# Ledger of designs, part 46: VHH binders against q9x234

Target 1, 288 residues: q9x234
Amino acid sequence: RTFSEEIKEELVNVPFGSREEVISELLGFIKARGDLDVKSRHIVFSLHSFAASRRLLNLMKYLSKPVSEIIVEKSHNIKKRYIKITAEYSESFMVIEPFFDVALFVSFLRGLFLSGGSMTNPRYHYHLEINLFEEETLALTRKSLKDFFNINAGIIELRNTRKLYIKSIKDILVFLEAIGVQRKLEEIDRIVTERKVIGDVNRTVNFIEANAIRTANSTARQIRAIELIKENMGLENLPEDLRRVALVRLRNKELSLRELGKKLNLTKSQIYSKLKRIIKIAERFGDV
Short names: E, the ipSAE of ESMFold2; O, the ipSAE of OpenDDE; V2, 0.75 times the mean of E and O plus 0.25 times the DockQ between their complexes.

## First folded at step 19 (VHH; framework vhh_lunsekimig_d3)

Design k4 (at its last look DockQ between E and O 0.45; V2 from the best seeds 0.00; counts 0 for: pae E 2.2 > 2)
Fold by ESMFold2, look of step 19:
Structure k4 (fold): chain B 288 residues (1-288), chain A 121 residues (1-121)
Amino acid sequence: as target 1 above (288 residues)
Amino acid sequence: EVQLVESGGGVVQPGGSLRLSCAASGFTFSSYALSWYRQAAGIERELIASITRGGSTEYVDSVKGRFTISRDNSENTMYLQMNSLRAEDTGLYYCAAKYPAKRWEPRFDYWGQGTLVTVSS
């Protein structure tokens, strides 16, 4: 089972609230995956999730609305199962206004996510999306996500596809709590914490490596400079304070500037200044 | 249109009883946590009793054992039964409703206008 399906399995067990909340959740299914046949007075739901199908059947049972047909088939264009559920249409389903009461909106979002939503495994990436074709419903859903939860959802709009998406892990956790997820929220919290710890360790290792490379390049430059002076003018022709530093650096190629300073009774700053002057002199004889 | 309307306040002698009502409309009452607040003259409004969606109650120490909060979801009404009233219980009593959440702050807390309770000899 995918991470999305595990979430949907938990949502099947969310207790029903008021009848209006149940109708609002059903409206989410209708808006995401319902196709109304006005002539026959039926709605056909096209679902890809067995958990979503079970939840839908439970909602219809609660509302005393018979389901006349259930068909499982493979999609012609996609290699995955496709569940069609046909149920009686009622105009009372469509009079619920889910956007102005947070209790109804939460239920509506649960229906949208169950029927047309997905979430990537947070071990790899933070991404939650909902397929929602109807432009007015998409706009109202996005506005209400901002108004109730301060979630700034994005829109992906292609030729025949409209999707609402959330990438902030903070916002995803708010969304999932709102629709009734509890156990999987705890799992996601652990994953987020683990990823943060691993990231902190990796940044520390990268910092240590970058510092070691910078230090090695600086030391190699100093040695190159001293060798250029030795080859082109001789170390004996340096001022005595620089000559002593050059000789000790050549004898002790692995020492830090602090360690060189200890050998010469000089501070790190004094050693650095003298080595910088040595490099300047050497630049007359070649690339340092 | 969301409305919370308190009623049942009045003048009562020490040791007396009152029952306050909070009638709600315009939202899904059964899904909200409910509470009573009290404000005496010159004092900040204080929470005195709360009740969850599931019916669990909490009280501040000063009213514990004397006040009982309850809800009737079929009538969209919350109650506060106040017994053994004292002079310090005098004040303006407000009802409030809030959608329960942990990871987000509900932006639409609802408040009533208040009902006055006066306890005097």
Scores: ipSAE 0.509, ipTM 0.807, lowest interface PAE 2.1, mean pLDDT 87
Fold by OpenDDE, look of step 19:
Structure k4 (fold): chain B 288 residues (1-288), chain A 121 residues (1-121)
Amino acid sequence: as target 1 above (288 residues)
Amino acid sequence: EVQLVESGGGVVQPGGSLRLSCAASGFTFSSYALSWYRQAAGIERELIASITRGGSTEYVDSVKGRFTISRDNSENTMYLQMNSLRAEDTGLYYCAAKYPAKRWEPRFDYWGQGTLVTVSS
């Protein structure tokens, strides 16, 4: 069972609101997965979710609209099935404008998501999408998401399909809550929190490692510089203060600059300055 | 078009009663939490009573036991029964409708224009 289906199963039990809200939700189903047969005056829904199908049937029952046929077919792909639900078309379904009332819009979104929506498992990726072919409906949906929820949804146009998508986990959570998800939100919150913690730990570790490498490289460079001076001019020819630092650095290759300072009764900054001078001298003899 | 229209305000003596009404149109009334606000002269607007979609009510302390908020979803109307009115209850009373949310705040709340309540001897 996919993460999307789990969400949809929860949505099946969202209590019905007003008749207008129910019609608005049905309109979501129609816009996402309804095909009108003009000749027979029937609408055919093609769904891939049993939960979505159950919800649709419950909506139709509530509205006292009989379903004429239910067919479950296996797709060419062994793993995919679709449920075809046929009902008599009513123009009354299309009279509702869901984009100007948040209650109607939420119901509409629920229908859209149930019929044409999906969400990735947040453990792996943050992504929610709704398949919606009609360009006008897509645009209005996007606008209303922004207006009502401050959600920034994107649109993707593929060969034969259009998709609305949400990438921000914050926006996804708002969206899911709006359409009636409750229990699954708690799970998502936990997952998101865990990922955040892991991310923070990784960043910290990476930072520590990077600093360690930098320090190691610096130390190595210092040692090379001192050795180069020793080979070319002798350490005895260094200024006394630099010679002292050079000798201590060679004898204590594992110590930090602060620790070196403690040994010589110098500050970290003083040690650093003297080592820079040593490196500069060494550069006269070769690459350091 | 969304509309909230308050009525029932007027002048009343201390200890008197008024019943305010808020008639709503242009939105799904039953889906919204409803509230009464009031604004006295020189004071910020304050929430005084609320009723959820399910009918649960809340009141500020100053009106508890005296005011009763109710709703009739079939008529798209909210009411405020005000008893034992005091001079400090004087102000402009507003009705509001808000879609309930937890993780987000709806960007649009619906407000009435207000009805004036004056309590004076």
Scores: ipSAE 0.731, ipTM 0.884, lowest interface PAE 0.7, mean pLDDT 91
ESMFold2 (binder alone), look of step 19: mean pLDDT 81; pTM 0.798
ESMFold2, look of step 21: ipSAE 0.489; ipTM 0.799
ESMFold2 (binder alone), look of step 21: mean pLDDT 80; pTM 0.797
OpenDDE, look of step 21: ipSAE 0.499; ipTM 0.808

Design k5 (at its last look DockQ between E and O 0.72; V2 from the best seeds 0.59)
Fold by OpenDDE, look of step 19:
Structure k5 (fold): chain B 288 residues (1-288), chain A 120 residues (1-120)
Amino acid sequence: as target 1 above (288 residues)
Amino acid sequence: EVQLVESGGGVVQPGGSLRLSCAASGFTFSSYTLSWYRQAAGIERELIASIYRSGSTEYVDSVKGRFTISRDNSENTMYLQMNSLRAEDTGLYYCAAKYPAKRWEPRDYWGQGTLVTVSS
């Protein structure tokens, strides 16, 4: 069972609102997965989700619209099945304008998502998408998402398919809440929080590691510089203050600059300055 | 087109009563949380009462026991019964419809307001 299907199963039990809301939800199903047979005056829904199918049947029942046929077919792809639901077409379904009222729009979105929507497991990726072929409906949906919910949705056109997608987890959560998801939202929140914590920890660890490496490299450079001076001019020929720092650094290769300072009654900054001078002198004799 | 139209405002003496109405159209009335706001002169608009989809109600302390909010979904109308009116209740009263949500702030619908004046 996919994460999407789990969400859809929860949506099956969202209480029906007004008749107009129910019609709006049905319109979502129609726009996403309804095919009208003009000759027979029937509409055929092709669904991949059993939950979506159950919801559709419940909507039809509520509207006292009889279903004429239900067929489950195996797709050419062994892993996919189609549930085809056939019903008499009614023009009354198409008179609803779901884009001007948030309640109707939410119902419409629920229908769209159930019939043509999917969401990745948030443990891996943040991605919600709805397959929707009709360009006008896609554009209006995108606009209304922005206007009502401040959701930034994208549109992708690939070959003969069009998709609306949401990438922001914040927007995804708003979307799911809007269409009636409750229990699964709590789970998603936990996952998101966990990922954030893990991310923060990793960043912190990486920072610490990087800092350690920098420090090690710096220390190594200091030692090399001192050794180079020792080989070429002798430490005894350094200014007394630099010589003291050089000797202490050689004897204490593991200590931080602060710790070196403590040994010499100098501040970290003073030690740093003197080591820089040492390095500068060493550069006269070679690469440091 | 979404419309909220308040009515019932007027001048009343202290201790008097008024009943405000808010007639709604152009949206699914039953799915919204409905509220009354008021704005006194020189003061910001304040929420005074709400009635949720469930029919449960909430009031600010200053109007508790005196005001009653109700809704008739069949008529797309919200009411505010105001009893024991005080001078401090004077202001412009607005009705609002909000779609309930926790994670987002959806578009709210507002009326134009009706004036309530409590004066001796």
Scores: ipSAE 0.343, ipTM 0.737, lowest interface PAE 1.8, mean pLDDT 90
Fold by ESMFold2, look of step 19:
Structure k5 (fold): chain B 288 residues (1-288), chain A 120 residues (1-120)
Amino acid sequence: as target 1 above (288 residues)
Amino acid sequence: EVQLVESGGGVVQPGGSLRLSCAASGFTFSSYTLSWYRQAAGIERELIASIYRSGSTEYVDSVKGRFTISRDNSENTMYLQMNSLRAEDTGLYYCAAKYPAKRWEPRDYWGQGTLVTVSS
């Protein structure tokens, strides 16, 4: 069972409010996954979630609308199933306006998420999305998310896909609260807190390790350069000022540039300059 | 269009009673937390009573036992029964509606106020 399905299982049990709220939630199912047959006064829902299917049946029972057919179809791919539910509808369901009252809007969003939504397991990354093909409905939903909740949702539009998405964990938590998630929010809060602690520790460790590697590489690079010159050229053939620096560095592998400078009566900058020239000479003989 | 309209204010003697009404339209009344606020001249508006979706109520200490908030979801109306009124209860009384939320700030809806005067 996926993380999304766990959320949808909790949403099945959100208490019904007013009849208008139930119809608004149903409109969410219709807009995301409904196919209307006006002639027969029926609608066919194509769902991928058993939790969503149970919720839809509960909505229809509340509204006293007959469900004439429930079919589980196997796709051409064995990995996914479709649940088709055929139910009677009223034209009055299609005229409800969920965008002007936050109570109706949260119900509408719950229907959208149950039928066409998903969320990545927050242990891995933060992403919530809703498949919603109808352009006007998508635009109104995005606008209302901003107006009611200050949620900044994005839109992804590809050839056959139109999605609304939310990547901010703060906004995702607001969205999930709004549609009626309660217990799963506590689990997500714990995961977010755990990830923050682990991330803070990892950043600190990475900084300390990277700094130590850079320091060691600097000294090791200098020693490597001096060894290459000794092996390929002979230290005696360096300019005298570079030869002195090379010998003192080789004898004092642990010393900082400032400490080496003290032994040679040179500044840190002067020592660095001379070691840089030694490295450049050594590069002619191999990797440094 | 959201509307909250208070009524029932007036002049009453100390120890008397008044019943305020708040008629609501334009939103799903039964899903909102409803509240009464009071504002005396020169003073900040103060919350005095709330009634939640569940029907549970809360009161500020100064009105507890004297005031009763109630709601009738079938009539989209909230009430405040005020008994044992005192001069200090004089003020402008507002009804308010707010959708319950913890992680976001719902928009508040307000009435225009109804004046209650408690005078000898």
Scores: ipSAE 0.738, ipTM 0.898, lowest interface PAE 1.0, mean pLDDT 86
ESMFold2 (binder alone), look of step 19: mean pLDDT 80; pTM 0.787

Design k6 (at its last look DockQ between E and O 0.84; V2 from the best seeds 0.00; counts 0 for: pae O 2.6 > 2)
Fold by OpenDDE, look of step 19:
Structure k6 (fold): chain B 288 residues (1-288), chain A 120 residues (1-120)
Amino acid sequence: as target 1 above (288 residues)
Amino acid sequence: EVQLVESGGGVVQPGGSLRLSCAASGFTFSSYALSWYRQAAGIERELIASITRGGSTEYVDSVKGRFTISRDNSENTMYLQMNSLRAEDTGLYYCAAKYPAKRWEIRDYWGQGTLVTVSS
């Protein structure tokens, strides 16, 4: 069972609101997955989700709209089952404008998501999308998401379909709550928190590793510089203070600058400064 | 267009009663939580009573036992019965409708207010 299907199963049990809300939800189904046969005056819903199908049937029952046919077909190309539900078309369904009332809009969104929506498992990726072909409806949906919920949704145009998508986990959570998800929100919150912790740990580890590498490289450079001076000029020709630092660094390749300082009764900064001078001298003889 | 219109305000003596009404239009009234706010002169607007979609009511302590909030979904109207009015109840009373949400702030619909003056 996919994460999307689990969400949709929960949505099946969302209590019906007003008749107008129910009609708005049905309109979501129509806009996302309804095909109107003008000749027969029937609408055919093509769904991939059993939960969505159940919800649709419950909506139709509530509205006392008979379903004329239910067919389950196996898709030839994708191991996906298609559920086709056929009902008589009524123009009354299309009279509702869900974009100006929050209650109607969230009902509409519920219908859109159930019929044409999906969400990735938040353990892997934050992504919610709704397949919606009609450009006007897509634009209005996007606008209303912004206006009512401050959700920033994107639109992708593909060869044969258009998609509305939400990437922000914050926005996804708002969206899911709006359409009536409750139990799964708690799970998502836990997952998000866990991922955040893991992310923080990884950042910390990476930082530590990066610092270790930097330190190692610096140490190596210091040693190379000292060796180069030894070969070309001799350490005995260094100023006494630099010679002292050079000898201690060469003998203690594993020690930090702070530890070197302790041995010489110098501060970390003083050691750093002297090593920098040593490196500068070495650069006269070659690349360090 | 969403509209909330308050009515029933006026001048009343201490100990008197008023009934405020809030007539709503342009949205699905039954889907919203409803509330009464009041604003006294020089004071911030305060929530005084609320009623959920399911009919559960809440009151601030200062109005408990004196005020009763109710709703009629068939008429798209909310009421506030105010009894035993006091001078401190004087203010502009607002009705509000809010869609229940936890994770986001949705714009509440507000009326223009009705003035209640309690004076001897």
Scores: ipSAE 0.199, ipTM 0.661, lowest interface PAE 2.6, mean pLDDT 89
Fold by ESMFold2, look of step 19:
Structure k6 (fold): chain B 288 residues (1-288), chain A 120 residues (1-120)
Amino acid sequence: as target 1 above (288 residues)
Amino acid sequence: EVQLVESGGGVVQPGGSLRLSCAASGFTFSSYALSWYRQAAGIERELIASITRGGSTEYVDSVKGRFTISRDNSENTMYLQMNSLRAEDTGLYYCAAKYPAKRWEIRDYWGQGTLVTVSS
């Protein structure tokens, strides 16, 4: 069972509010997965989630709009079930304006997510998306997410697919609370906290290791360079400023560049420049 | 689009009673939490009573036992019954509506206020 399906299972149990909220949620199903034929006055919903199907049936029962047909088919190519639910629609379903009242908008979003939405397991990365092909509805949904919740949603257009997506974990948590998720929010909070702790530990270990390796390699490289020059050229043949630095580095292998600068009355940048020149000279005689 | 209209304010003597109404339109009234605020001259608005979507009420100590908040979702109206009024109850009374949320906030809807004067 995917992480998305676990969320959808919880959403099945969100209590109904007003009748208008129920209609707004149904409109979300219609816009995401409904195939509406105005002349024949019917809607066919094509759902992949059993939880979404149960919720849809509950909405229709509440509205006293019995379903005329339910077909369950097993997909051979993707190993998923799909469920076709056929119902006659009412003109009243279409008069609700979900974008002007936050109560109706959160219900609409719940319907969109149940029917056409998914979320990646937050242990791997943060991503929530909704299939929403109709351009006008997509634009209004994106605008209302910003206006009501300050959520920054993006748009993906691929082939014959349009998707609204959210990547920020802060925005995803706001979205999930808005549509009625409660217990799964607790689980996500724990995952986010766990990832922060693991990330902090890894970052600290990487910093310590990289710094230790950089320091050891840099000093060892400097010493190797000085020895190559000594063996192949003689230190006495270096320019005086470089010879002095070479001798002090050999005498003080454990000192930082700043500390070497103190002994030579030079800045860190000046010491670094002189050691770079020493290494460049040494490279003529071998690997440094 | 959204409107909250208070009414029922006026002048009363100490110990008297007054009933305020807040009529709402332009939003799904039953889905919002509702509140009454009081503002004396030169003072910030203070929350005095609130009622949840489910009807649970809370009051500030200074009005507890004297004021009763209620809602009638069929009339899209909230009420404040004010008994045993005192001089310190004088002020502008505002109604407000808020959609409850923990991880996000939206702007509350506010009325224009109704004046209550308690004077001998």
Scores: ipSAE 0.492, ipTM 0.802, lowest interface PAE 2.3, mean pLDDT 86
ESMFold2 (binder alone), look of step 19: mean pLDDT 80; pTM 0.789

Design k7 (at its last look DockQ between E and O 0.80; V2 from the best seeds 0.00; counts 0 for: pae E 2.6 > 2)
Fold by ESMFold2, look of step 19:
Structure k7 (fold): chain B 288 residues (1-288), chain A 120 residues (1-120)
Amino acid sequence: as target 1 above (288 residues)
Amino acid sequence: EVQLVESGGGVVQPGGSLRLSCAASGFTFSSYALSWYRQAAGIERELIASITRGGSTEYVDSVKGRFTISRDNSENTMYLQMNSLRAEDTGLYYCAAKYPAKRWELRDYWGQGTLVTVSS
């Protein structure tokens, strides 16, 4: 099962609220995947999710609307299995306005997601999308997502496709809670936390590696300075405090400034200051 | 248009009773949690009673045992039965409706308030 299907399986069990909420959820199915035949007064739903199909059947049962046909088959042209559900429709389904009452809107979103939505596994990427071809419905959905939830949804429009998408994990979690997801939210929270920890570890490792390179470059400069003084002046002619530092650094090329300080009974800042003075003296003899 | 309209306030003697009503329209009443708030002079508006979509109630200690919140989803109306009224109960009483959520907030719907005065 895909991650999307696991979410849809949880949504099957979301309790029904008012009759209007049930109708609003059904309207989501209709807008995303319903083909209405006005003359016969039937709607044909083409679904790729068994969970979505079970939910749709439960909605129709609640509304006492006959389902006349259920077909499960593989489409030869597209090599996908789908479930075709043919049901009687009522004009009352189309009268409801889901965009002005948050209770109706979350139900509508649940229907949209079940019928035409998908989400990538958050271990890999954060992406939720809904196929929603009707331009007016897509625009109203996007606006209401912003108005009710402060969700910033985008639109993908290509020649034959129209999708609403959400990429912010914060917005995805709000969306999923709104449509009734509970258990999978906890799983997603754990995944997001794990990804943050791995990212923090990687940044720490990169910082440690960069510091090691920086330290090596600094040490090389110090050694070069000491060698210039040795070649041109002699270490014995340095002031005593600088001579001690130069000798210990030269004999201990691998030590950090803190470790050198311990050998000389000096703080890190004190030994850094003395090495800076050594570099300054060396500069009169060449590039450091 | 969303509306919450309180009624039933008035002047009563200490120890008396009042029943407040909150009539709602313009939203799916049964899907919202409902609350009563009280604002006394010089005090911030305070929550005094709440009722969930499922009918579970909570009260602040100062009204517990004296006030009863209830809802009638078929009439889109919430009630507050106030018994054993005290002078300290004087104030404006507001009803509010909130859609429950954990990860997001929506502004509550509010009524205009109804005045309750407990004196003499």
Scores: ipSAE 0.451, ipTM 0.789, lowest interface PAE 2.6, mean pLDDT 87
Fold by OpenDDE, look of step 19:
Structure k7 (fold): chain B 288 residues (1-288), chain A 120 residues (1-120)
Amino acid sequence: as target 1 above (288 residues)
Amino acid sequence: EVQLVESGGGVVQPGGSLRLSCAASGFTFSSYALSWYRQAAGIERELIASITRGGSTEYVDSVKGRFTISRDNSENTMYLQMNSLRAEDTGLYYCAAKYPAKRWELRDYWGQGTLVTVSS
């Protein structure tokens, strides 16, 4: 069972609101997956979700609209089932404007999501999308999401379809709550928190590793510099303070600058400064 | 356009009664939780009564037993029956409609208010 289907199953049990809300939800189904046959005056819903189909049937029952046919077809793609639900078309369903009333809009969104929506498992990726073909509906939906919920939704135009998508987990949570998701929100919150912790740990580890590498490289450079000086001019020709640091560094290649300082009764900064001078001298003889 | 219009305010003596009305239009009234707020001079607006979609009511302690909130979905109207009015009840009374949500409180609809003055 996909994460999307689990959400949709929960949505099946959302209590019906007013008649207008129910009609708005049905309108969502129509806009996302309804095909009108003008000749027969029937609408055919093509759904991929059993939960969505159940919800649609419940809506139709509530509205006392008979369903004329239910067909389950196997898609050419072995993994996808199509449920086709046929009902008599009524123009009364299209008179509702869901974009100006929050209650109607969230009902409409519920219908859109059930029929044409999907969400990735938040453990892997934050992504919610709704397939909408009609450009006007898409634009109005996007606008209303912004106006009512401050949700920033994107639009993708593909060859044969258009998609509205939400990437922000914050916005996704608002969206899901708006359409009536409750239990799954708690789960998502847990997942998000877990991911955050993991992310923080990874950042910390990466930081530690990066610092370790930097330190190692610096140490290696210091040693190379000292060796180069030894080969070209001799350490005995260094100033006494630098010679002392050079000899201790060469004998203690594993020690930190702080530890070197302790051995020489110098601060970390003093050791660093002297090593920098050593490196500068070595650069006269070659690349360090 | 969403509209909430309060009425029924006025001047009343201590111990008197008033009934406020809030007429709503432009949205699905039955889908919203409704509430009364009041604002006294120099004081922040406070919630005093609420009624859910299902008809459950809540009151602040200062108005319990004296005020009754109700709704008529068929008329798109909310009411506040105020009995045993006190001087401290004086203020501007607002009606509000809120769609029930936990994470987004973005758009409560508000009326313009009706003035209630309790004075001897």
Scores: ipSAE 0.551, ipTM 0.815, lowest interface PAE 1.1, mean pLDDT 90
ESMFold2 (binder alone), look of step 19: mean pLDDT 80; pTM 0.793

